# Designs tried in a protein design chat: VHH binders against EKC/KEOPS complex subunit cgi121 (cgi121). Part 12

Target 1, 174 residues: EKC/KEOPS complex subunit cgi121 (cgi121), of Schizosaccharomyces pombe (q9p7j3)
Amino acid sequence: MILPLFPETQVHVFVYENVSNCAAIHEQLISQNPIYDYAFLDAATILYKKQVYSAIIRALEDRRDEQMKTKTIHSEVILSLSPKTEISSAFRQFSMTKKSKNIVVVKIDSKLTEEEEFERLDKLVEGNRVEFSDEELQKLIDFKVLKKNYKLDPSTLENPLASILSSIALRGYS

## First folded at step 6 (VHH)

Design B09 (framework vhh_7n9e_1)
Fold by ESMFold2-Fast, scan of step 6:
Order: sequence, then structure tokens, then C-alpha cells
Structure B09 (fold): chain B 174 residues (1-174), chain A 123 residues (1-123)
Amino acid sequence: as target 1 above (174 residues)
Amino acid sequence: DVQLVESGGGLVQAGGSLRLSCAASGFTFSNYWMYWGRQAPGKGREWVSGISSSGGETAYASSVKGRFTISRDNAKNTLYLQMNNLKPEDTALYYCATDYEPWYLRSGDYDYWGQGTQVTVSS
């Protein structure tokens, strides 16, 4: 994928359902194994493709402006999904845990093609790949988690996209 | 001023064992994850093992899993790597490293590295 404001940046997004080895992946992430240099998100927190793209754009803007709050672009994507600039809170809200079942994986600045990243990730993730689409994401979302993370009321849940995107855009303000 | 001092390397025959130590100072050792990495002659650095601040969680590269054991002694500010059943391909300079925010996703670009201790495995 090409982002209009960042055409030089390689971005790949993958979705896996029914993942059985999240505990093993989580252990590799906290040990900082460079093979696992991706943003691993809990799919229970992601409703739209635009939600992921908005977080990626915000992270890339913060990197461009030398305003990153975390050490890597991938951790900055996770932070950027959160409406608050609280790193530990953002990771608890959005990152994959040992108990996760469905995940969204983001790779930025890949030195590999999308096909090569698919082959690599299929060896790391024990689950079923599905299309990165609003249709597939909406099968994996947990609306209770979404409501809590973005502080949505019942009326907003009928059309949450604008509220979610504004929350991401306003992260770091109030 | 963070300082990491590795020791315990040496020459050993294939199938042998070595125990590496890393003495840490200049930071609150018990609050941080610690790691072992290595660099073989003519190759880049590779991650070997990691251990959580409490010692309750450990992880290993597939090439060393079952042969190496990482451990720590927070009272002594010391990290260890027990290396068993050594192979010629384990020949490398071994480094210990730390990272200030180990719960964040990082690709192995650690903030602090030691000078290393040389391990040479002969066949």
C-alpha cells in the first residue's frame, strides 16, 4: 500500500483469525526478537481499515516531525490507535496479548515484498489468513472493547467511524 | 553512565560448555529486561536470548533453544548465559544489552551494549 503523504514508505497489513500461538509470539515481542519487528494488534480492537490507516499516518507524521513517543515506528502505530498519549495504556488497549485469538499485523519500512512478508508471517503465526477488509474486520471486532477504548455511547456505536478517526487525530490534545 | 561488562568467554571444544556473565552498573538493573546477542566473524549481530526484569519470562533464538539458558541475579546486578553442547557455529563475540522500555515493540536496536566476550568453539 501507498499512502498519499508518504509514497516512499512501504506499508503492509495482514489479518489472521483463530491464532493458536499468541503466547509464543508475545514472548518473542517482549524479548525484542528482530524477526518479530511488526505491530501486532488484537483484532478485537479494530473495526475499519481506515482506523488502521489513520494510526499509521499519525505515526509516520510523528516520525517525520521527530515527535515519536516510542522507540520504533511499529510501537508508535500501536500508541497512535489510542485517544490518549499513555504508552502502557495504549498497549493494554490495542496490542496483542497471550490470550488473543485474532490479530492484525502491520509492517512499515519492509525490505521485503508483500508476498515475501506473507511467507515470513505464515511461519510465525499459527492461524488462518483473511483479507484486510472492513467485512473481515467486522467479524472479529469486540464492540464492548471498542466502546471502552474510544468512550463511545450507544448512539455513536451505530456510526462509530467519524468518532474513532477524530479520537486518533486528536491524540495528544486534551 | 550505563556500563555492561561481559566475561566468561574462551576457547572450548565442540560439545563443551561455558558460562558467560554480564556485570551491570549505572542503572536500576532489576527494572529492565536483559538480553544476550552475538556477532560471528564476517556476519551481523543476532539476538540470542532475553529475560524479563523479574526472571519470570525467558525467550531464545531457535538456533540455541534447548542448549542455552539465560538467568539473572538482581541482588548482584548480574546476567548469565549457560551454554551447553556448543557447536563451531556458536563461535562469536557475545554481548549483553539492555533496553529502557522492554514492554514496547523494538527490533533489537538496544540502547546499551557491552564490549563483549569472545567464544571460540573448535571442532
Scores: ipSAE 0.007, ipTM 0.173, lowest interface PAE 9.2, mean pLDDT 82

Design B10 (framework vhh_7n9e_1)
Fold by ESMFold2-Fast, scan of step 6:
Structure B10 (fold): chain B 174 residues (1-174), chain A 123 residues (1-123)
Amino acid sequence: as target 1 above (174 residues)
Amino acid sequence: DVQLVESGGGLVQAGGSLRLSCAASGFTFSDYWMYWGRQAPGKGREWVSGISSSGGSTAYASSVKGRFTISRDNAKNTLYLQMNNLKPEDTALYYCATDEDAIYLYVGDYDYWGQGTQVTVSS
């Protein structure tokens, strides 16, 4: 995938349900294994494709402007999903944990095609592949988690898209 | 219930060394990433160092890298911080901490903290 604002940056997003090896993936991420250089998100926190794209665009803007707060573009994507600039809180809110069941995986600046990244990820992730679509994401979301992460009022929870996108776009500035 | 008890702090002259220990109980220590944090008088808590569950991976804040060494003994459920070439700026209450949901090395806001051990470095 090519983003209009960043046409030279290749972006791939993958969704896996019923993942059985999250604890093993977690250990590889803690050990800083370069094979696992992806943003691994808990699908319980992601409701829309636009939510993920907005975080990616924000991370790429921060990199362009030399304003990144984390060590890698992938960790910057995780941070960019949070309405606050607090790194540890963002990771706790949005990152995959050893107990996760469904995950969203983001790769930026890949030297591989989408098909090649998929072949690689299928070897790392023991789960069922599903399409990156609003329909599939809405089967995996936890609305209690979403409400807490974005501090949504009951009135905004029925149609939270605009609130989520503004939280991502205006993080650290308003 | 998670319990973390720090020890080994004290008063030391600049250029000196101290070794801190953290005794952990109430959880499967060998399954958890462990951290050291500190809080200087009048300042917020800051992350100092982290170590993976196996001890195979470590990370350090830039202010202490090259001077401090984190290690663990999973058989004894104990975390260590070897502090060399101490500076007055290292004066702080030092805490060990752990976080059930930590995926990455840099987690500054942890779920469980000990009571801390005081380190005072004189000029």
Scores: ipSAE 0.006, ipTM 0.200, lowest interface PAE 11.6, mean pLDDT 83

Design B11 (framework vhh_7n9e_1)
Fold by ESMFold2-Fast, scan of step 6:
Structure B11 (fold): chain B 174 residues (1-174), chain A 123 residues (1-123)
Amino acid sequence: as target 1 above (174 residues)
Amino acid sequence: DVQLVESGGGLVQAGGSLRLSCAASGFTFSDYWMYWGRQAPGKGREWVSGISSSGGSTAYASSVKGRFTISRDNAKNTLYLQMNNLKPEDTALYYCATDYEPFYSRLGDYDYWGQGTQVTVSS
């Protein structure tokens, strides 16, 4: 996909459910295998497509403005999901773990087509690919995790979208 | 002011064991991933092992898997590398390192390095 403010940047987002090899993927990420150069997110933390797009846009804005706090665009996406500017906290809150069961995978600056990225990821991820849609994401979210990560109170938890997007857009401005 | 100080290196015979330690200060150790790397003279740095902030996840280079064990004691701000069944090809300077980014930082790109401890394995 192409984003309105960043038409030069290729972005792909994939969703997998019932992933059985998260421990193996996690080991490849720790060993820094370049084949795994993606942002691997725990789907338990993602409720809306707009949440992911907002983090991507924020990361691309920070790269454009030479304000990235992390070393790669994929790690900047992970940081940008967090309402805080603390890198280690963002990774603990949003990154896939060896115990994750459902994941969201983001690729920025792909040199491959979307179809070629699908073929590549399907070889790395042992799970069922599902549509990147609000409907599918809402089947995978953990509201206890969401509440903790964004510090939502009961009044905002009923319709959290605006609060989440504001947290992503305005992080570091308090 | 992040400081990492390695110790425990030395001369050992092939088949022997050594335990390396890394004393960390100047940061909240329990919040950071930790790594061990090594460098033989005239060669680039090679990643050896990594451990998550809680100790719940570990990974190893294929050359050391099954022989080395990484661990940490967050109460003591200390990282360990237990090295068993040492081989002459394990001879190198061993460094501990840390970074904010566990998955995307490459060895050589980490923000913080120790000065290293020499391990020499005789045949």
Scores: ipSAE 0.097, ipTM 0.525, lowest interface PAE 5.3, mean pLDDT 86

Design B12 (framework vhh_7n9e_1)
Fold by ESMFold2-Fast, scan of step 6:
Structure B12 (fold): chain B 174 residues (1-174), chain A 123 residues (1-123)
Amino acid sequence: as target 1 above (174 residues)
Amino acid sequence: DVQLVESGGGLVQAGGSLRLSCAASGFTFSDYWMYWGRQAPGKGREWVSGISSSGGETAYASSVKGRFTISRDNAKNTLYLQMNNLKPEDTALYYCATDSEPFYQYLGSYDYWGQGTQVTVSS
């Protein structure tokens, strides 16, 4: 994928259902294994493709402007999904856990093609790869988690997209 | 101004046990993930174990699962590694580590390392 404001930045997003080895992946992430240099998100927290892209764009803007709060672009994507600038809470809210079953994986600045990243990730993730689409994401979302993470009231739950995107774009500036 | 000081290493026979300690200062220990790593002579650094800020989550390298237990005492600012059923291949300099941020990062190294404590396991 090509982002209009970052046309030279390689971005790949992958979705996996019914992942059985999240505990093993989590161990590799906390061990700082560079093979796992991706943003691993719990799919229960993601409702729209635009939600993920907005977090990616925000992270890339923060990198461009030398305003990143975390050490890696992938950690910055996770932070950027949160409406607040508190790093620990963002990871608790959006990052994959040992108990996750469905995940969204983001790769930025890949030196590999999308097909090569698929081959690599399919070896790391024990699950069923599905299309990165709103239709597939809507099968995996947990609305109670979404409501809590973005503090949505009943009026915004009917169409939460604008509220979510505003929370991501205005993180730390409101 | 992060300072990490390991202790508890020594020489043990195969099948023996050791308990390592890491005294932490210069940061709010109870907010940070903590890690144990090791480096055998002539080899690269190897991750051994990690523990969340509350102690509620732990992870281990496959080579030590079931034999090593990581724990922490936030009131004492101390990290521990209980090593049981030690093998000659566990011989290494063991060091504790943490990052500049209170959660794990997606990178290949930690920001802060202790000086290490030597563990030697003989046959």
Scores: ipSAE 0.016, ipTM 0.372, lowest interface PAE 5.8, mean pLDDT 85

Design B13 (framework vhh_7n9e_1)
Fold by ESMFold2-Fast, scan of step 6:
Structure B13 (fold): chain B 174 residues (1-174), chain A 123 residues (1-123)
Amino acid sequence: as target 1 above (174 residues)
Amino acid sequence: DVQLVESGGGLVQAGGSLRLSCAASGFTFSDYWMYWGRQAPGKGREWVSGISSSGGSTAYASSVKGRFTISRDNAKNTLYLQMNNLKPEDTALYYCATDYEPVYLRIGEYDYWGQGTQVTVSS
């Protein structure tokens, strides 16, 4: 995908369900294996495509403005999903864990096509790829996790999109 | 009640070796990633090395890669750092830490810390 304000930046987003090897992937991330240079998110935390895109745009804006708080653009995406600017908390809230079952994987600045990235990821991720769509994401979300991460009350939980996007955009004021 | 207690520091001449230990208690050690960090006099904290819960994966800062080796003994709840070819620039308080998050976290963002053990390398 091409973003209007970042037309030279290649962005790919993949969704996997029923992943059996999250612990192995997590160990590769600790090893700083460059093959695993992606943002690995727990799908239990993602309800909408726009939620992911808002975090990507925020991360790219912070990189453009030389205001990144993390070491990589992919970790900046993870931070940008959080309504607070606290790195360890954001990773606990949104990152894949060794116990995750469904994941969302983001690649920025890819030198590969979407299909080539898919072929690479299919070798790394032992799970079933599904479409990156609101319909598929809504099958994987954990509403208790979503409510806690964005501090949603019962009245906003039925239609949380605007609240989530506002939290990502305002970050530090919510 | 997480406790991390470092030991094995001391004074050593450049080119020498030291082995640091970190005794962990109060948590299921084998379930957590472990890290070594250091803080030199008058400087901020610097990440040195990390090791996965199983010990199967390790990572090192560029400044120590090839000279330091991180390891763990899950049966003894102990983390180790073997330091070889020490340089005066390695002089620092060394501490172990544990965290819920992977390798891109910087030192200073860890969930739990030890008190540290002093390493002094003379020229």
Scores: ipSAE 0.015, ipTM 0.240, lowest interface PAE 6.8, mean pLDDT 83

Design B14 (framework vhh_7n9e_1)
Fold by ESMFold2-Fast, scan of step 6:
Structure B14 (fold): chain B 174 residues (1-174), chain A 123 residues (1-123)
Amino acid sequence: as target 1 above (174 residues)
Amino acid sequence: DVQLVESGGGLVQAGGSLRLSCAASGFTFSDYYMYWGRQAPGKGREWVSGISSSGGETAYASSVKGRFTISRDNAKNTLYLQMNNLKPEDTALYYCATDYEPFYWRSGDYDYWGQGTQVTVSS
């Protein structure tokens, strides 16, 4: 997908359910294997496509403005999902773990097409790819996790989108 | 600011064991990933092991898997590496490192390396 504010930036987002090898993927991420240069998110934390896009846009803005707090654009996406500026907290809240079952994978600045990235990821991820859509994400979300990560009260949970997007856009700025 | 002080190295016979420690200060230790890396004579730096902020997730280089165990004590701001069944090939200067994220393109290229502790494994 092309983002209006970043028309030259290639962005691909993939969703996998019933992933059996998250522990193996996590080991590759800790060892800093460049083949795994993606943002691997736990789908239990993602409710909307707009949530992911807002984090991507914020990360790209921070890179453009030379204000990235992390070492890679993909790590910056993970940080940008968090309402706080604490990097380790953001990774605990949003990144995949060894125990994750469903994941959202983001690739920025790909040298490959979406189809080529899918072929590559299909070899790395042992799970079922589903459409990146609000319908599919809403099957995978954990509302208890969402509430905790964004500090939502019962009234906000009835329409959380605006609160989530505001948290992402204003991270550390006010 | 960030300070890491390694200790516990020494001379040991092949097949022996050593436990390395890394005392951390200047940052909120419990919020950061921690790593052990090493540099053998005439070679570049390479990663050995990593551990998540909570200690719930660990990873190892294939060369040490099954022989080394990484652990941490967040109350004491201390990282450990238990090294068993040491081989001459394990001879190196061992560093601890911290990183705020689990992924960076260049393996073993961490921001905050301590001064290291020497491990020498005799034949």
Scores: ipSAE 0.011, ipTM 0.328, lowest interface PAE 9.0, mean pLDDT 83

Design B15 (framework vhh_7n9e_1)
Fold by ESMFold2-Fast, scan of step 6:
Formats: sequence, structure tokens, C-alpha cells
Structure B15 (fold): chain B 174 residues (1-174), chain A 123 residues (1-123)
Amino acid sequence: as target 1 above (174 residues)
Amino acid sequence: DVQLVESGGGLVQAGGSLRLSCAASGFTFSDYFMYWGRQAPGKGREWVSGISSSGGDTAYASSVKGRFTISRDNAKNTLYLQMNNLKPEDTALYYCATDLEPFYYKTGDYDYWGQGTQVTVSS
């Protein structure tokens, strides 16, 4: 999809459920294997498409402004989901772990077509691809994880979108 | 209570070899990535090598690639660094370390450090 603020940037987002090889993927990520240059997120942390897009936009803004705090645009997306700029905490909160079962995968600046990227990623991930939609994400979210990551009270949890987007946009500011 | 204890350091002549060990306790060793770092006299800390939880992936600093080999024995909760063709510039205190997060660091700040084992290479 095309982002209004970054119309020339290619963005692909994939959702996989019932993934059996998260431990293998996790090992590749820490070794910085370039084949695995994606943002691998735990789907338990993602409730809305807009949540993911807001983090992508923030990461692209930081790259444009030469203010990235991590080594790749994909790790910057993971950091950008966090309301605070603490790299270790952001990865603990949002990244896929070897115990994850459902994941959201983000690719930015692919030199491949969408179809080629889908084919490549399907070889890396042993799970069932589902549509990147609010409906599918809401089946995979863990509300206890969401509440903790964004410091939501029970009343905010009924309609958390504005609070989540504000937290992403305003990290590093009061 | 996480503990990392290094051993195997010593004095060796240039061109020689040493094998360092790190005994890990207080956590599920087979679940965590492990690292070696070093600090030479009068210099900053340098990352040396890293290894995935299974041992299937390894990474090395350019200064040691081809000469050092990182490995692990998960049954013994032990990390190793085989150092071959040692050079005087390899003289340093060598540390064992582990990270919980973040996963995209090739080098970086570690959650837990050992006290180190001294390696001295004579010229």
C-alpha cells in the first residue's frame, strides 16, 4: 500500500497464524541474516492496521530526518510501536519471540514485486497466511499485552485506537 | 540469579592458540543467545562474536573472522571461544555476555556480563 506521506515507499504487511518455526526465525534475526530483513512482530501486540502504519510512518520520518536509533528501517518500525524510546523494552514488548504463534511481518523498500516477496516469505514462515485486516488482527490480539504495552486503563481498552496512535506519534514528547 | 564465569585465559606467544570457556547458571542457557566481548588496555570495549541459542548461527567481528570460532554445549551450559593464530593486538580481558533484547544488535549493550578472563599475547 501507498502511504500519503511517503508515496514512493513500497510497504508490504503480512499476517501469519499458527506459525510453527518461530524459534528458527528468531535465531536468524539475531544473527542479522539479510534474508530475514523484515520486521517480525508478535500479533498478540497488534490490534489495528493503523497501529502498524503509524509505526511505519514514524520510522520513515526518523530515517528521512537522519534520526534512526536502530540499525535497520525494520528494527526502527519495532521501536516506533513503543510509547517510549527504549530499544530493549520495545523489542521485548513487540517483537516476535521463539514462543510466538501468530506474527505480523513488515517489509519496506523491497526490490521484489509483491508476488515475489509473498513467495519468498512463505518459504521462511511455516504458518497460515491471513488477510492484513482489523478483523483478522482482532482474532490474534492479547488484550493483557496491549494494556501493558500502552498503559491502558479498563475504560480506554473499550476503544483504544486514539490512545495507541497518540502514544506512537508522541513518543519522546510530553 | 544469572551468573557467567569465564576461564581459559593466559599468556601465549604470537601465532599460538587458546580456548576460553564460560560457565552459565541461573537461567535456561539453551534459550538464550550468547556473546564474547573484549577490552584491551587503554581501549574501548569491542564485540568479538555471537552465537544463536541452537548454535546454528554465528557472527564475528571483522578483526577476528577466520581466526576465532564461537561454539556452545547446551547440555553443559557452557560457551566456548577457540582462538587461533593469536596476535599481540588480541591482548585483552575477554567477557562472556548474554542479551535478552534487542535481537538486531550485531554489537551492543548486554544484559549480563561475566567478570572476564585475561588473555595476553607476547610479541
Scores: ipSAE 0.014, ipTM 0.171, lowest interface PAE 7.4, mean pLDDT 82

Design B17 (framework vhh_7n9e_1)
Fold by ESMFold2-Fast, scan of step 6:
Structure B17 (fold): chain B 174 residues (1-174), chain A 124 residues (1-124)
Amino acid sequence: as target 1 above (174 residues)
Amino acid sequence: DVQLVESGGGLVQAGGSLRLSCAASGFTFSDYWMYWGRQAPGKGREWVSGISSSGGDTAYASSVKGRFTISRDNAKNTLYLQMNNLKPEDTALYYCATDYEPFYLRTGSDYDYWGQGTQVTVSS
């Protein structure tokens, strides 16, 4: 996929449901195995494609402007999903855990073709790949988690898109 | 202002055990990953172990895996390292450290904050 403001940056987003090896993946992340250099998100926290793209754009803007608060572009994506500027809280809220069942995986600056990334990632993740679409994401979301992460009130929960995108874009300014 | 104060070091014979403690203040300890690192005389700093904010995830350097156990008490703002079956090559100044990021999501070896360290000497 192509981002209008960052046309030179390759971005791939993958969605897996019914993942059976999240604990094993998490152990590889803890050991800093470089083949797992991706942003692994819990799909329970992601409602829209635009939510993920907004966080990616924010992370890329921070990298361009030399204002990243985290050590990698992938961790910056995780931070950028959070309405807060608190790094540890963002990772607790959005990162995959050993108990996750459905995940969203983001790769930025891939040196591999999309087909090669599919082949590589399918070997790392023991689950069913589904389309990165609003329809599929809405089957995996946990609205209690979403409400807590973005501090949504009942009046915004029916149509939370604008609130979520504003939280991502305006993080650190409010 | 982050303050990290290590204690529990000392002289021990090979095969012995020590428990290190790190008292943390000046930040919300329960929100941060915590780490132990060490530096032997004439060598650079080496990462030893890390523990997640909740204590649910731990990681160890291959040189200490199976012998050392990292733990934390968030109510007391204290980090621990239980060291068993100590070897002469474990002789080093041991540092408590913290970073805003989980260990597995960072690319550098540098931590944002280090304590002053506690000396561990293992005699042969």
Scores: ipSAE 0.070, ipTM 0.475, lowest interface PAE 5.6, mean pLDDT 86

Design B18 (framework vhh_7n9e_1)
Fold by ESMFold2-Fast, scan of step 6:
Structure B18 (fold): chain B 174 residues (1-174), chain A 122 residues (1-122)
Amino acid sequence: as target 1 above (174 residues)
Amino acid sequence: DVQLVESGGGLVQAGGSLRLSCAASGFTFSDYWMYWGRQAPGKGREWVSGISSSGGDTAYASSVKGRFTISRDNAKNTLYLQMNNLKPEDTALYYCATDEPFYLRTGDYDYWGQGTQVTVSS
């Protein structure tokens, strides 16, 4: 993917459904195994491709401006999905857990090609890869989780894209 | 509120043994992976061992493998670390941690416990 403000930044996004080894992946993340240096998101929280891209752009802006709140660009992506700047809440809301079933995986600043990242990640994740598309994401979303995370009312739940993107972009500026 | 209280540390001679305990409260202990970490004076945090929610899976750092044994008692909400054949290099503050995402995913290990000091004399 090409980001207009970050044309030299390599970004890859992968979606896996029916993942059986989330507890094992979570253990590796807690052990800080560098092989697992990705942002692992719970797909129950992601409705649109633009939602993920907006969080990536915000994280890259914060890194550029030396305003990152977390220690890695991947953890900053997770924080950037939240409308708030509170780290613990953002991770509870958006990151994968040992109980997750479907995940979205983001890699920034890869030293590998997309094909090589796919081969590596396919060995780490025991699930079915699906296309990173709005159609596939809409099959995996939990609307109760989405509503809670972005504080959506019934009217915005019918067309939440603008509200979600505004929440991500305007975080920290009211 | 998640609370972890470590105990069992002390002064021991090289080749000796200690058993550490971690009393957990404020969360469903039986649902979480548990970990032991340590921090030696002037050094960063080091992961020591981990155990799955059921106790069926364990993992160890290469520096302690074969000498330390992690275990848990879900009925008592308690995590243990049996430390055998202790070496001066094992001298550190030992703490336990959970896999609760909000405190373990921002970089280095976080914990609610104060830790228990282990000092191994030569």
Scores: ipSAE 0.000, ipTM 0.173, lowest interface PAE 11.5, mean pLDDT 82

Design C01 (from m1, 17 letters changed; framework vhh_8emy_2)
Fold by ESMFold2-Fast, scan of step 6:
Structure C01 (fold): chain B 174 residues (1-174), chain A 123 residues (1-123)
Amino acid sequence: as target 1 above (174 residues)
Amino acid sequence: QVQLQESGGGLVQPGSSLRLSCAASGFTFSDYWMYWVRQAPGKGPEWVSGISSSGGSTNYATSVKGRFSISRDNPSKTLYLQMNSLRPEDSAVYYCATDLSPFYYYSGSYDYRGQGTQVTVSS
């Protein structure tokens, strides 16, 4: 995908369900293996495509403005999903864990096509790729996790999208 | 300014135990993942273990799983590594480390580490 505000930045987003090797992937991530330079998100935390794109746009804006709080663009995407600027909390809330079963994978600044990234990820992720769509994401979301992460109350319960996007865009500003 | 000070290393025989400690200051210790990294003479640094900010999640290199245990005490800002059933291949300088970055992603380095504590396992 091409983002209107960042037309030269190549972005790929992949969704995998029924992943059997999350513990092995997690081990590679904590060992900082450069082959795994992606944002690995727990799909239980993602309800909308726009949620992911908003976090990507915020991360790219922070990189452009030299205001990144983390060391990589992919870690900045994970931080940008959080309504607060606390790094460790953002990772606990949104990152894949060894217990995850469904994941969303983001690649920014890929030198490869979507097909080539899929081929690479297919060697790393033991699961079923599904379409990156609101329909598929809604099958994988955990609403208790979503409500906790974004501090959703009864007033936002029936339409959380605007609240989520505002939390991402305004993160840390009142 | 991040400061990390390791202690507890020594010369021991195979099968022995050691407990390493790391005193941290200059940052909000309770907010960040902490790591133990080791480096043997003539080799690059090797990640050994990591622990989440709360202590609720721990991870270990395959070579030390079941033998080493990482823990932390946030009130005292101290990180620990309990090493059991030590082997000659565990001989290295052990560093307490943090990069103050999200721990899941490749940084190429641990930006902050202490001076290290030498562990020698020899018969």
Scores: ipSAE 0.013, ipTM 0.207, lowest interface PAE 8.3, mean pLDDT 83

Design C02 (from m1, 18 letters changed; framework vhh_8emy_2)
Fold by ESMFold2-Fast, scan of step 6:
Structure C02 (fold): chain B 174 residues (1-174), chain A 123 residues (1-123)
Amino acid sequence: as target 1 above (174 residues)
Amino acid sequence: QVQLQESGGGLVQPGSSLRLSCAASGFTFSDYWMYWVRQAPGKGPEWVSSISSSGGSTNYATSVKGRFSISRDNPSKTLYLQMNSLRPEDSAVYYCATDLSPFYYYSGSYDYRGQGTQVTVSS
């Protein structure tokens, strides 16, 4: 996909459910295997496509402005999902873990087409690929996790989109 | 509560070697990345080296790459830093640290660190 504010930046987002090899993927991530250079998110934390896009845009803005707080653009996406600026907290809140079952995978600056990235990821992830859509994400979200991560009260849980996007956009200013 | 205790620092001459140790307790040591961070007088903390939970992956700051080696012994819950070919600019307090994070794709806050061990390299 092409982002209006970053038209030269290639962005791909993939969703996998019922992943059986999260522990193996986790070990590859901590070993910094360059084949796994993606942002691997726990789908229990993602409710909307706009949530992911807002974090991507924030990460790209921070890179453009030379204000990245993490080592890679993909880790900056993970940080940017958090309403706080604490790196370790953001990773605990949003990153996939050894126990994750459903994941959202983000690739930025891909030199491959979306189809080529799918073929590559299908070899790394042992799960069922589903459409990156609000409908599919709603099936995978854990509302208790979402409430905790964004500090939502019962009045905002029925329509949390604006609150989530505001939290991402105002990170560091609130 | 996470506890980290460093040892092995001292006063040495340029070109010498030192081995630092860090005894960890209060968390599942074998599950987390560990770091060495140093701080020289008048300067902020500088990341030196990282090691994965299994010890299978290591990273080094450009300034120490090829001279320092990080390792760990999970059964004894101990982290090590072997420092060779020491230079005056390596003089600093060295801290054992962890974020309790499974990832090293970032640099930033080190939520937990020890009291530090002083390394002074002087002729």
Scores: ipSAE 0.013, ipTM 0.184, lowest interface PAE 8.2, mean pLDDT 83

Design C03 (from n7, 17 letters changed; framework vhh_8emy_2)
Fold by ESMFold2-Fast, scan of step 6:
Structure C03 (fold): chain B 174 residues (1-174), chain A 123 residues (1-123)
Amino acid sequence: as target 1 above (174 residues)
Amino acid sequence: QVQLQESGGGLVQPGSSLRLSCAASGFTFSRYWMYWVRQAPGKGPEWVSGISSSGGSTNYATSVKGRFSISRDNPSKTLYLQMNSLRPEDSAVYYCATDLSPFYLYSGSYDYRGQGTQVTVSS
């Protein structure tokens, strides 16, 4: 991580396309099976690596400051992607659903190496792993979903990254 | 006020069976997932099992899969855990738990859990 206050925090981000078992993963999440303790995001909502890192940083800051609005750091990452503090809305906007096809998976505070987390996740997710890169994310994004989630108009589309990062960083401070 | 009351624990020999019950009140039981969580002395809480609001979906920790069976009776607002082939490592206080918040994983932290029922597997 970039922030000096989180030097001991292990962060891993994975991207899967053509996932066939999102409904099964969703059932495991609502059953609260700890094996699935990750932030499962719909890739249709993520355009840039910096968008994910910004949400992770915000969630870690809120945990450090004892200001988390959700029960886990992973659910806090999902909330932190939203421009507003309403939990149900954030989950509807950014969480993986039973109908999701491509997902971004975040793991924070792992006691496993990145390779060990890959092996673990590959057993849970029935899909094709791809590189966590802006190029791969841009193949999976749904711009209609992105525009709606961040309330982007034609003028902000010329620089959506700055608008998205500002929305994440300034959530609840207006 | 949400209330959860466990019963059915006790001292049993290895290989025995026990059935735990949890009486729920103060919320619309039939609309929420229910969970069993256990905690042995000196250890953190361990998720054991979860069951959907209708009872149509169940999930189990690897350590108990094939030996334990979770079920519920929505009319009587009761959650059950049938424990077969008990081992010394199953000795713990067993809690039923629920979360009335929107779904998502929060391992070891529940908005509501009962007082617990002690299960001791020993000769």
Scores: ipSAE 0.112, ipTM 0.570, lowest interface PAE 4.9, mean pLDDT 86

